VH-VL binders against o74797. Designs and how they scored, part 27

Target 1, 157 residues: o74797
Amino acid sequence: MGKFALNLNAELTGVKNLAPKDEESFYYAFKVQCSGCREIHDNAIEISRSETHSIPGSKGEANLIWTCKNCRKTCSFVIEGPFSPYNDSQETKKVLVLECRGCELVEFIPQGEWIANGAESNTLFDEIVLEDDWYDYDENASSEVSITNLEWSISKA
Short names: E, the ipSAE of ESMFold2; O, the ipSAE of OpenDDE; V2, 0.75 times the mean of E and O plus 0.25 times the DockQ between their complexes.

## First folded at step 14 (VH-VL; framework fv_zimberelimab)

Design w03 (at its last look DockQ between E and O 0.90; V2 from the best seeds 0.80)
Fold by ESMFold2, look of step 14:
Parts: C-alpha cells; sequence; structure tokens
Structure w03 (fold): chain C 157 residues (1-157), chain A 124 residues (1-124), chain B 110 residues (1-110)
C-alpha cells in the first residue's frame, strides 16, 4: 500500500485559493501503473471522494476499486484528507494525498472544472479549465487574471 | 440465463410522473461488477442514456435529465426503477433497461444485456 | 439533439466496404477509449458489435471493425451483406460515470 502526493507549481496572477470545483464530487483523473505487471493503462482512472465502495474480502472501503485489464489485479484508491487550495505562486506545493493499493499514480490529468477567487476582490471564478493555461478578467479588480505554467507532479509520500 | 424485463404504463399524461421497473431474472442485481441502466429511444431518434445505479444505491444521471430523474434499486425484489417527473410529449420513447459492464471492474465498457423495451407515450 | 454525431444514413452494395462515423468531443470520444457500437434490427433491442473502440465480443463477424482518430470513431463493415441492413449507434464514456450515444445511422444494403 503506498501513499502518493499530488504536487502543483503554477504562476498565479490576480487569483487565490485554486481548488477543484465542488471538491466533494470532483473526479480526479490519473494515469496509473499496475504494480503487478507494470502496464500503464491507456485510459485515466477517475477517483472521487463521493464514491465509496467496499473492498472485496475486506471490511475496508475505497473511493475507487479498479482492475488492471492486462493482468486482472485489483487496485484500490483512497483520497486521504482534503484538497489543499493552491496559493503559493511559483512554488511547488502538495495539494492532495492518495493511498493506493496494487498500483501507482503516474500522471495527473487536470480535467474538470476548477474554482478560484480574485486575490484582493474575492471575485468568484468557477468555470476554470486547467488542461492548458487559463486567462480571464476580474471585473471587480479591473484587471486581467491568469493561471499559467502549470506543473503537476506525483511523488511518493 | 440473465434476462431484463421492463414494466410500467404505456400512456402517461403531461406533467405527471413516469415510473418504470426493470425485473432482473437468471442473475442477481446485487452484483458488485455491474451497473444497471436506463436508456430511451424517442420515435425516429437515437438512443439516450438516462441514468445508472450500482447495487449499493449510488446513482449517476444524464446532466440534461438529472433535475427530473430518479433511479432506485430494490435488491429484495431483484428490481431497479426509473422515475421521471413532469413528463412532456418529448419524453415519449421506447424505454430500455440494460446492464453495463464497467471499466472499473473489467477494464471494458459496454452494455451487454438489454431488455425488450417498453413504449411510453405522453399524451393528454 | 446532441451527443455524438452520426450520419443519418449510409448505403452500399453487397461486397462493398462502408464506414459509419461517430464524432464527439475532447471530453468523450477524444478523451476515452471507451467507445462501443450497437446494431439494431427493426423491432429488436440493440446488440453489442464493438467495444473499447476496436474489440469484438464473441460471435461478431470479423467483417466488423472499429477505429478512432481524434474526436471521431468509425465502424467499418467489409464485405457488406443483406443482413447488415440495420440501425447503428455509437456510444462513448463521457467522464464522471456518464455516457453519451449517437443519433444513429440507418444502413441500407442496395
Amino acid sequence: as target 1 above (157 residues)
Amino acid sequence: QLQLQESGPGLVKPSETLTLTCTVSGGSISSSSYYWVWIRQPPGKGLEWIGSIYYSGRTYYNPSLKSRVTVSVDTSKNQFSLKLNSVAATDTALYYCARYVGWQFTGESYFDYWGQGTLVTVSS
Amino acid sequence: QSALTQPASVSGSPGQSITISCTGTSKDVGRYNYVSWYQQHPGKAPELMIYDVSNKPSGVSDRFSGSKSGNTASLTISGLQAEDEADYYCSSYAGRYTWVFGGGTKLTVL
């Protein structure tokens, strides 16, 4: 069983508190590698705090139970603790921790919608997409805002 | 031999609630390896996924319908059900129940068993 | 209305090869390799022909094949036969445990 940290380094201009929109029901997408056969699955798996499934042959629960299509080994994923909103522009910060059994997290894919606030205005931006750089305008601050140069990484925690 | 059979009214008035039931036979709805789904086909049109349910009660809905739809499961009767509120003429369709083989459990994704379908007409 | 876009109809003569397209978005067909194809004869329930873009269940003729490029999946039927005349639907996983279907394509064998 291994713990993995999702890390972010991004340049924030005019925004703060970058986090998944509706975190309770957000689906985190990861490419994974099976620990048994070492195959990297061609579809990202999706893990959400809103999913709770009993682990076969155990009293424990997981947010995703997933079977490697190559070797049929069963993997489980548990989101540990909350997502930590990202505020540290141009610094690498651990934003999420997952416990994985049977496979390793290899790559995070920032699909879905993200949320942030204007740094001084508290203007809500709740339709942020991060699969590439994001730019918008903060009406209450009369200035452009952006989230750029995103670098996601995964480390063993 | 797994079989799915839809049942419910053939005619529903506008603004009322449509309720359909799918009875599963020759297998258990309580399987941890499948999702149970509702799909419809309006006359002369294509298929539309409505919603799915896992045996634990967890549901998933088509975003375009989710304000009006409820899917439920009754494991003691080996059945799952669809409720669609506030129906209109555009809800007239052939309604299917089906079993979904989920990527979570097999690495594959498809609907392998379908019911015969039941026609529901929404008319005053 | 929209999920996956298919041509309304295609036609071919016996022995020809035909292709049915299924165009989605970067959030479904373009993102996942969870595309399936269903054949529906008149008065019958849909039957699975292709899953996971290109895989065939047991009993499906090797004349049926599937592929995908970008946001478009394709079903190809080679050696067209009269019994292939039917409606064909594509389906794709669309993320967050949701699915979308195509509008259907009526295949006519001339």
Scores: ipSAE 0.668, ipTM 0.861, lowest interface PAE 1.5, mean pLDDT 91
Fold by OpenDDE, look of step 14:
Structure w03 (fold): chain C 157 residues (1-157), chain A 124 residues (1-124), chain B 110 residues (1-110)
Amino acid sequence: as target 1 above (157 residues)
Amino acid sequence: QLQLQESGPGLVKPSETLTLTCTVSGGSISSSSYYWVWIRQPPGKGLEWIGSIYYSGRTYYNPSLKSRVTVSVDTSKNQFSLKLNSVAATDTALYYCARYVGWQFTGESYFDYWGQGTLVTVSS
Amino acid sequence: QSALTQPASVSGSPGQSITISCTGTSKDVGRYNYVSWYQQHPGKAPELMIYDVSNKPSGVSDRFSGSKSGNTASLTISGLQAEDEADYYCSSYAGRYTWVFGGGTKLTVL
């Protein structure tokens, strides 16, 4: 039972408001460590705000109920609050908070598509992939845009 | 033993809606450990995942078909259904329903039980 | 979603060992250990032969084995028998509750 924070540090050039595309239905992928057997699982789990599951033996709900393959311990995950759009280039910022029971988050896998706006033009870029550095061109601002040197980290919230 | 059986019309006209039903027997569709899935196979071609549904009604669709596909579940009848809108000749296929074991529940991921499949031909 | 890449056909003589490859990407086969293999005889539904890269369901012959390296999974059938003649499909979890299948491989026993 602990809260974990997802943190982002990235260099933004010509863009702002970096966030998941369709955040409500976005699947956040994490590698997790079971608090029972302490095994770190190779396959990342996926958590979405749009998912709702009943917690066994409880009246509560979670965005994901996951069972450890090794020891069969059950973990629950709840996304708390919305994703905080990232705007502070080269500064580490907390962008998401999750409550985790039975497991710990150990690594974030930046899957899926992301969005951002041109810093000056407000042009929407809605097909950003962050598994690597991202480069594009803002036609309205007549300037190159990029998101580079991405560093994801997990801390206790 | 668990059995899945597809049913529905074998012939659909272009632009119409294809509707199929999968009847599950020998087990409850309301199990929290499984998803229920539609998969199709055009004649002489490979398999294509169409969509999945949880007993709660939560659905997941192949992005290439999402705009045309609706999967539903009827727990009272132990059935789940597929609707595919605006069909074309390319939708001609053998349609399977199957059970999926989810990684969330078991840490494993596979399709373990399949229906025999039902051929749907799209033709004017 | 692009299909996983399989050879269109493979062949072997009885008693031989054959391998079928299944190549995906870093977003499916390369990312997850959720690769499964299915055998399909003519006029029949697919049958699960291997799951999670290398595990076998009960009742499946120990002549079937699976492995994975990088973005490529492999199905090996040892001691090839006439009954093994069939189509074989690989599949992989592709994230966000989606699945992809291979194009299938026709195995002929000579």
Scores: ipSAE 0.881, ipTM 0.945, lowest interface PAE 0.6, mean pLDDT 96
ESMFold2 (binder alone), look of step 14: mean pLDDT 90; pTM 0.898

Design w04 (at its last look DockQ between E and O 0.81; V2 from the best seeds 0.80)
Fold by OpenDDE, look of step 14:
Structure w04 (fold): chain C 157 residues (1-157), chain A 124 residues (1-124), chain B 110 residues (1-110)
Amino acid sequence: as target 1 above (157 residues)
Amino acid sequence: QLQLQESGPGLVKPSETLTLTCTVSGGSISSSSYYWVWIRQPPGKGLEWIGSIYYSGRTYYNPSLKSRVTVSVDTSKNQFSLKLNSVAATDTALYYCARYVGWQFTGDSYFDYWGQGTLVTVSS
Amino acid sequence: QSALTQPASVSGSPGQSITISCTGTSKDIGRYNYVSWYQQHPGKAPELMIYDVSNKPSGVSDRFSGSKSGNTASLTISGLQAEDEADYYCSSYAGRYTWVFGGGTKLTVL
């Protein structure tokens, strides 16, 4: 039982308000370590705020109930609060908090599509992929935009 | 043993809605350990995942079909159904229902039980 | 979503070993170990032969084996028999509760 924070450090050029597209239904992918057998699993798990599952033996609910393939320990994951849009270029910021029981988060996989606004124009960019550096052009601001040097980290919250 | 059986009309006109039902026997659709899935196979072509449903009613759809697909479940009848709107000739296929064992429960991902499939032809 | 890439056909003589490749991307086969293989005889539904890249369900012949390297999974059938003549499909989890299939490979036993 512990809370984990997802942190982001990135260089933003000409954009602001970096966040998951359709955050409510966005699937956050993490590699996890089982607290039972201490194995780090190769396959990432996926957690969405839109998912709701009953915790076995409890009246509580979680966004994901996951069973360790190795030792069969059950883990529960709850996303706490909304994603905090990232605006502080080149600064490490906490963007998401999760409560994890039975497992620990060890790595974030930045899959899916993300959104951001032009820093000056407010133009919406809604097809951002962050698996690599992202480059585009803001027609309204007549300037190049980019998201580069992305560093994701996980810490205890 | 678990058995899945597809049922529905074998002929649908263009622009109409295709409706199929999968009847599950030998096991409960209300099991929390499985998802229930529709997969299709156009004649002479490969397999295509259409959509999945959990016993709770949570659905997941192929992005290419999402706007036209609805999957539902009826736990009282031990059935789940597929509706595909605005069909065209390209929707002609053998439609399978199947059971999926998910990574959430087992750490693996596969379809272990399949129906025999039902051919649906889209033609005017 | 794009289908996984399989050769259209492969052939072998009885007793030989053949391999069917299944090529995906870094977002499916390259990302997960959730590759499965299915055998389909004419007029029949697909049958699970391999799951989790290399595991076999009970009842499946030990002549079937699976492996993966990078974005490509492989199904190997050793000691080829006439009954192995069928279509073979690979599948992979593709994230966010989606799945992809290969285009299928027709195996002919000469």
Scores: ipSAE 0.891, ipTM 0.948, lowest interface PAE 0.5, mean pLDDT 96
Fold by ESMFold2, look of step 14:
Structure w04 (fold): chain C 157 residues (1-157), chain A 124 residues (1-124), chain B 110 residues (1-110)
Amino acid sequence: as target 1 above (157 residues)
Amino acid sequence: QLQLQESGPGLVKPSETLTLTCTVSGGSISSSSYYWVWIRQPPGKGLEWIGSIYYSGRTYYNPSLKSRVTVSVDTSKNQFSLKLNSVAATDTALYYCARYVGWQFTGDSYFDYWGQGTLVTVSS
Amino acid sequence: QSALTQPASVSGSPGQSITISCTGTSKDIGRYNYVSWYQQHPGKAPELMIYDVSNKPSGVSDRFSGSKSGNTASLTISGLQAEDEADYYCSSYAGRYTWVFGGGTKLTVL
């Protein structure tokens, strides 16, 4: 069991407040390693605040209860606290904390849609895709914007 | 042997509500290991996932239909149901219910039991 | 329209091998290894033949196999037999607890 931090380092140009779109319904995708058998599952699992499930043999709830298909160990995942919007261009910052039992998080996959604002204009960009570098144009600031060189990492918290 | 059977009207008038029920026999729908699913196939077209329900009442809907669709479960009757509001000719389809084994429970993803399907025609 | 594209029909002679394709996108088949294939004879319920791209449930003949490359999954049936004549459907997980399905392929054994 333990807490894991998701960390981000990215180069922001002309944007601020990078965060998941609709945080309450966002599905965070992770590759995981079972603590029981040490196998890394070949598909990412998905964890969302919108999923609430009872933990077997407990009064607690989790956002995902997942069973390792290799050894049948049951794992649980809880998102703790909000996503912290990312603003510190080219600095590694903790953006999310998860409590995991039975499994370790080994890789984050930035699927889904993300949201940010123009740094000076507050222009809304709400269909950002981060599976590769992202580029756009801020009409209100008459300038190009981008989110590039994304490095996601996972550390024990 | 586990079986799923759709029931409901074969003919529905435009603008009315379509209600279908899936009866599960030879097993329990209150199991924590499965999702219960509605899928349809319009004539000459592909399959379309409509929605799913977990025994706790948690639902998942196809975004293209979510404004008109409700899925519910009645564990005391071992049944789950589909309501589709404001039907039109384009809702004419063969409707299936199915059991889904999700990657959450086994690490695998598949529909292991299907009903025979029931044809619903939307016509005046 | 279905989200996954299958040929409307495929045919083969007894003893031959045939392949049914299922083409999706980078949001489904290209992203997840959760492709399954279903066989349906007329008047009967669909039956699971392949899951997770290439796995066979117990009792499914060794003549059935599955694979994928990029955004396209394939079901291959070797040693065709008359009882293989049926409709075949593919499906894929599409993330966020959603699914996409194919329109079906009618297999005719000549």
Scores: ipSAE 0.698, ipTM 0.866, lowest interface PAE 1.3, mean pLDDT 91
ESMFold2 (binder alone), look of step 14: mean pLDDT 90; pTM 0.902

Design w05 (at its last look DockQ between E and O 0.78; V2 from the best seeds 0.76)
Fold by ESMFold2, look of step 14:
Structure w05 (fold): chain C 157 residues (1-157), chain A 124 residues (1-124), chain B 110 residues (1-110)
Amino acid sequence: as target 1 above (157 residues)
Amino acid sequence: QLQLQESGPGLVKPSETLTLTCTVSGGSISSSSYYWVWIRQPPGKGLEWIGSIYYSGRTYYNPSLKSRVTVSVDTSKNQFSLKLNSVAATDTALYYCARYVGWQLTGDSYFDYWGQGTLVTVSS
Amino acid sequence: QSALTQPASVSGSPGQSITISCTGTSKDVGRYNYVSWYQQHPGKAPELMIYDVSNKPSGVSDRFSGSKSGNTASLTISGLQAEDEADYYCSSYAGRYTWVFGGGTKLTVL
């Protein structure tokens, strides 16, 4: 059982408040390592606040209950607290905390759509894809904007 | 032997609501190990996933149909159902119910048991 | 509607090996190893032939095999037989608890 922090360091140019577009229904993708058999699985798992499941034999709930294909151990994942919008360009910041039982988080995969605002204009960018560097133009600020050099890391919280 | 059987009307008028029921026998719909699924096949066309339900009532829908679709479960009757609102000719299809084995629960992903299908024609 | 692209038809002679392709995107076939294949004879429900790209359920002939490379999955049938004449569909997990199917391939045994 452990708490894990998802951390981000990225270069923001002309944007602020980087966050998942629709956080309540966003699916966070992680590669995981089973604590029982130590296998790092090929497919990432997906965790969302919109998924609430009762933990077998418990009064607790989890956002994902997952069975390791290799050793059949049951794992559970809980998103704790809100996603913290990222603003501190080129500084590592904790953006999300998860409680994991039976598995450890080893890699975050930034799937899905992300949202941000123009740093001074508040222009809405709500179709951001972060699986590679992102570039766009802020019409209200008459300038190019970008999110680049993304470094996601996972630490023990 | 697990069996799934679709039931419902074969003919529905345009703009009406299509309602189908899938009866599960030889196994429990309340199983925490499976999802229950509706899939359709228009004449001469491929398969289309419509939606899925977990025994707890949690649903998942094809985004292209989400505004018109409701899937529900009745554990006391060992059944799950499909409602499709505002049907049109393009909703004419062979409708299947199926059982889904999900990566969330087993690490594998496939549809292992299918009903025989029921043809629904949308016509005046 | 189809999110995965399959050829409309494929043909082969008895004893030949044939391959059916299933092309998706980096958000489905390319991202997940959750590709499955279904065989459908006329008037029958689809039956599972391959799951998780290359795994066979019990009772499926060794003549059927599956693979993928990049965004394309493939079903290969070796030693083609008359009873293999059917429609074949691929499916992939597409993320966010959604699934997509191919448009289907009619296999004709000549």
Scores: ipSAE 0.648, ipTM 0.854, lowest interface PAE 1.6, mean pLDDT 91
Fold by OpenDDE, look of step 14:
Structure w05 (fold): chain C 157 residues (1-157), chain A 124 residues (1-124), chain B 110 residues (1-110)
Amino acid sequence: as target 1 above (157 residues)
Amino acid sequence: QLQLQESGPGLVKPSETLTLTCTVSGGSISSSSYYWVWIRQPPGKGLEWIGSIYYSGRTYYNPSLKSRVTVSVDTSKNQFSLKLNSVAATDTALYYCARYVGWQLTGDSYFDYWGQGTLVTVSS
Amino acid sequence: QSALTQPASVSGSPGQSITISCTGTSKDVGRYNYVSWYQQHPGKAPELMIYDVSNKPSGVSDRFSGSKSGNTASLTISGLQAEDEADYYCSSYAGRYTWVFGGGTKLTVL
């Protein structure tokens, strides 16, 4: 078993509190490596805090139970704690922690919608897509806003 | 052999609620390996995924229909159901229930068993 | 969710090979190897022909094959036969427990 941390480094312009939209039901996507056969799987897995599954052979529960297609090893994933909103522009911050058994996280896929607030106006931006750089305009602050140079990384927690 | 069969009214008035039931036989709906799905096909058009349900009751909906769709499961009857509120003429379609094999346990993603479909016409 | 793009129709003579394309985006076909193909004869329910891009269920003819490149998946039917005349639909996992289907392709055997 091991704990992994998702880290984010991004340039925030005019926005703060970057976080997943509807974090409770948000699906975090990761490419994973099986600890059994050591294969890195092409298809990302998806983990949500709202999901609960019984771990085979255990009384425990996980947010995702996943089986390696190659060697059929079973992996379990648990999201620990809430997403930590990202506010420190151009600094690498730990934003999420997961407990993984049987597999390792390799890469994060920033799918879905994200939210942020105008840094000064507190205006809610709730349709942010982070597959690429994001640009918008804060009407209340009369200024352009952006999230750019996103770097996601995974480390052992 | 697994069989799925749709049932419900073939005619629904606009603004009313469409209700369909899928009866599963030859296999248990209470399996961790599968999801149970509703898919529709307007006459002469393509397929559209509506929603899915796990045996635990966890549901997943097409975002375009989410506000109007409710999928439920009755494990005691080996059935799952679809409710679509505020129907309009555009909801006229052949409605299928199907079994989905999920990537979580199998590493694949496909619909392997389908019902024969039931036509629902929305008309005043 | 917008439908995957398929040609409206394709045709071929018996014994020929035809290919049906299915074009999605980087968020579905381009992201996952979870593309499946379904055959639908008039008045019948769809039947699974290909899954996971190129795998065939038991009982499906070896004349059916699948592939994928970038955002486009392809279904190839070799040795075309009269019974292959049907509508064909592609499907792809689109993430977050959602699925998308193609608009369908009508295959005519001349």
Scores: ipSAE 0.869, ipTM 0.941, lowest interface PAE 0.6, mean pLDDT 96
ESMFold2 (binder alone), look of step 14: mean pLDDT 89; pTM 0.884

## First folded at step 15 (VH-VL; framework fv_zimberelimab)

Design x01 (at its last look DockQ between E and O 0.92; V2 from the best seeds 0.81)
Fold by ESMFold2, look of step 15:
Structure x01 (fold): chain C 157 residues (1-157), chain A 124 residues (1-124), chain B 110 residues (1-110)
Amino acid sequence: as target 1 above (157 residues)
Amino acid sequence: QLQLQESGPGLVKPSETLTLTCTVSGGSISSSYYYWVWIRQPPGKGLEWIGSIYYSGRTYYNPSLKSRVTVSVDTSKNQFSLKLNSVAATDTALYYCARYIGWQFTGDSYFDYWGQGTLVTVSS
Amino acid sequence: QSALTQPASVSGSPGQSITISCTGTSKDVGRYNYVSWYQQHPGKAPELMIYDVSNKPSGVSDRFSGSKSGNTASLTISGLQAEDEADYYCSSYAGRYTWVFGGGTKLTVL
């Protein structure tokens, strides 16, 4: 029953264009709360733009159709656009929008691999993991690079 | 009661393609609640998930095998199939088909029905 | 190649309790409560004993129970019987519609 924005604020040092690796097939992980029973589920759900499923009782489609284990209410999740590459170090920016019916997004879990480029060198970093701060070295720029102090937030859009 | 039965060759030469078929009886492969799965067990070793398919044709593969694996479904025959290209001795295993209950549909995640398995030996 | 670590073998006498461990990582056992245990008798297909860490399908004896702490799941079998002698495998969801299995544990009832 609503649109949710995923927002990112992170400190980028020496890198630009932070985004999921292989964005269309990337699985975004969220903890969710069922709108029917208000249960916050112990397992995060996973949503990818590469998944397309028919919504029961509708001509529409969703990226995930999910049934609440506790109350059996059917929920649907639609990613409305690709992740917007993050560039504005230390600024909060909307990076993804989702339409959710039957459930609310509570928490984003930055699983999987991420990519970025060296800010000046364009060196490719394509094995970035963001569950903790990330540090590396840019050989072409002869400098350390990092992505730190990540703050993910979810807001009603 | 649902039953799964593997069929295919027991002997395959190195570099050839292994093709296996799983026939589902006592239930429909077209159910929207299940994935259809290939799992193998090399001699004296544990189980390894190979890949899964939803009846619509959507597939998921073990990354270590993805470049060599194709899983397909034929709903008109109530069957799904495995193709594994460029086999080597390390692909010798007991191959199972199985049914997987998807967490998105029931809130649970497990394999509840398995075939009896078919031994495939890769030997020159 | 297994992604989950199990002991190669365990033994117990009739009537005793035993526990089989299954150690994974923070990306599978530690992340998801989608851990299952399978019993495999010689020449037979694996059979589901425990799912979602601790749930039992209908027909599975109350002697079987499951639990998890951190990255380690456990299968406990109380009141061992000769028919419990089998291989036991754990499995965990590993995200992105992937699954990992343990290397298996041979249970011997002495």
Scores: ipSAE 0.663, ipTM 0.865, lowest interface PAE 1.6, mean pLDDT 91
Fold by OpenDDE, look of step 15:
Structure x01 (fold): chain C 157 residues (1-157), chain A 124 residues (1-124), chain B 110 residues (1-110)
Amino acid sequence: as target 1 above (157 residues)
Amino acid sequence: QLQLQESGPGLVKPSETLTLTCTVSGGSISSSYYYWVWIRQPPGKGLEWIGSIYYSGRTYYNPSLKSRVTVSVDTSKNQFSLKLNSVAATDTALYYCARYIGWQFTGDSYFDYWGQGTLVTVSS
Amino acid sequence: QSALTQPASVSGSPGQSITISCTGTSKDVGRYNYVSWYQQHPGKAPELMIYDVSNKPSGVSDRFSGSKSGNTASLTISGLQAEDEADYYCSSYAGRYTWVFGGGTKLTVL
């Protein structure tokens, strides 16, 4: 319960402005731990800004309402603020904040497609997959580009 | 005893729009626990997920069909519908409506109730 | 969104045990335990036989069982009976509220 921050540390070579593709409809995947029974669930949950659900017993809304399969505790998740594009190579930066009630975020799964620009050429790379190191070539800058040594972490916000 | 029943024309001409309706009985479509789904099966072929809709109207589409598909829901009639634009012969199939169990509510993910299916043939 | 890979056909004699494989990727079968199996007899709608890799709905015979290893899920039918002859489809959650089905397997009881 509380606010959690998603942090990123990566080595950027020849690229900048790393962010989710179509951030409004992007689904952020997290492994979660139930605050009730303390079980960490095998399957990651998925949270998107495009989703809106009424919180039971509350006038509030959440991007995801999730129920623990083990103890049946209900959790709510809200994405707060926009994703902060990552530009600080080899530095750990806060890129996203979420409010979580009833559960804790324990791990981020970097699913989906991501975007970035050539550092010099501004060329758009819009099919970046970050489940592993990413390599490509910037034709306009005549140079290799890469995103490597990705470290995702969760902290209290 | 939940029941789903597909209805609509069995014949559609190429380039026209295929429209089907699924009528749900024995249970309310206005449930937060379920999604309502369209799945099709060409004759002698496998199953293909087309799209899903939540009772709130939120939709999810197969990327390969997204540009042509629209799913809608009418909670007052306990129905949801499928529209597929610009149909071709390859859209000839048995079309099923089904209920999907949401993973966020049960921790599981599957289709438990299916209609009997309705055959739609695309032919000039 | 490519289909999951199943053998086109499998066969067995009554009383035998057969296994149907369903191979996906690290983004579907390998990522989630949201794998389900469906039985389809000729002229009938699919029927849920297994969900969440290995769970059985009420009313489904205990001769049906499911498992998963890596990117491959498996359906095992023990004590094969004539009524088991049908098409079998696997399915998996593929993330972001999308689903994928296998190509289907025709089971023949000899």
Scores: ipSAE 0.874, ipTM 0.943, lowest interface PAE 0.6, mean pLDDT 96
ESMFold2 (binder alone), look of step 15: mean pLDDT 90; pTM 0.897

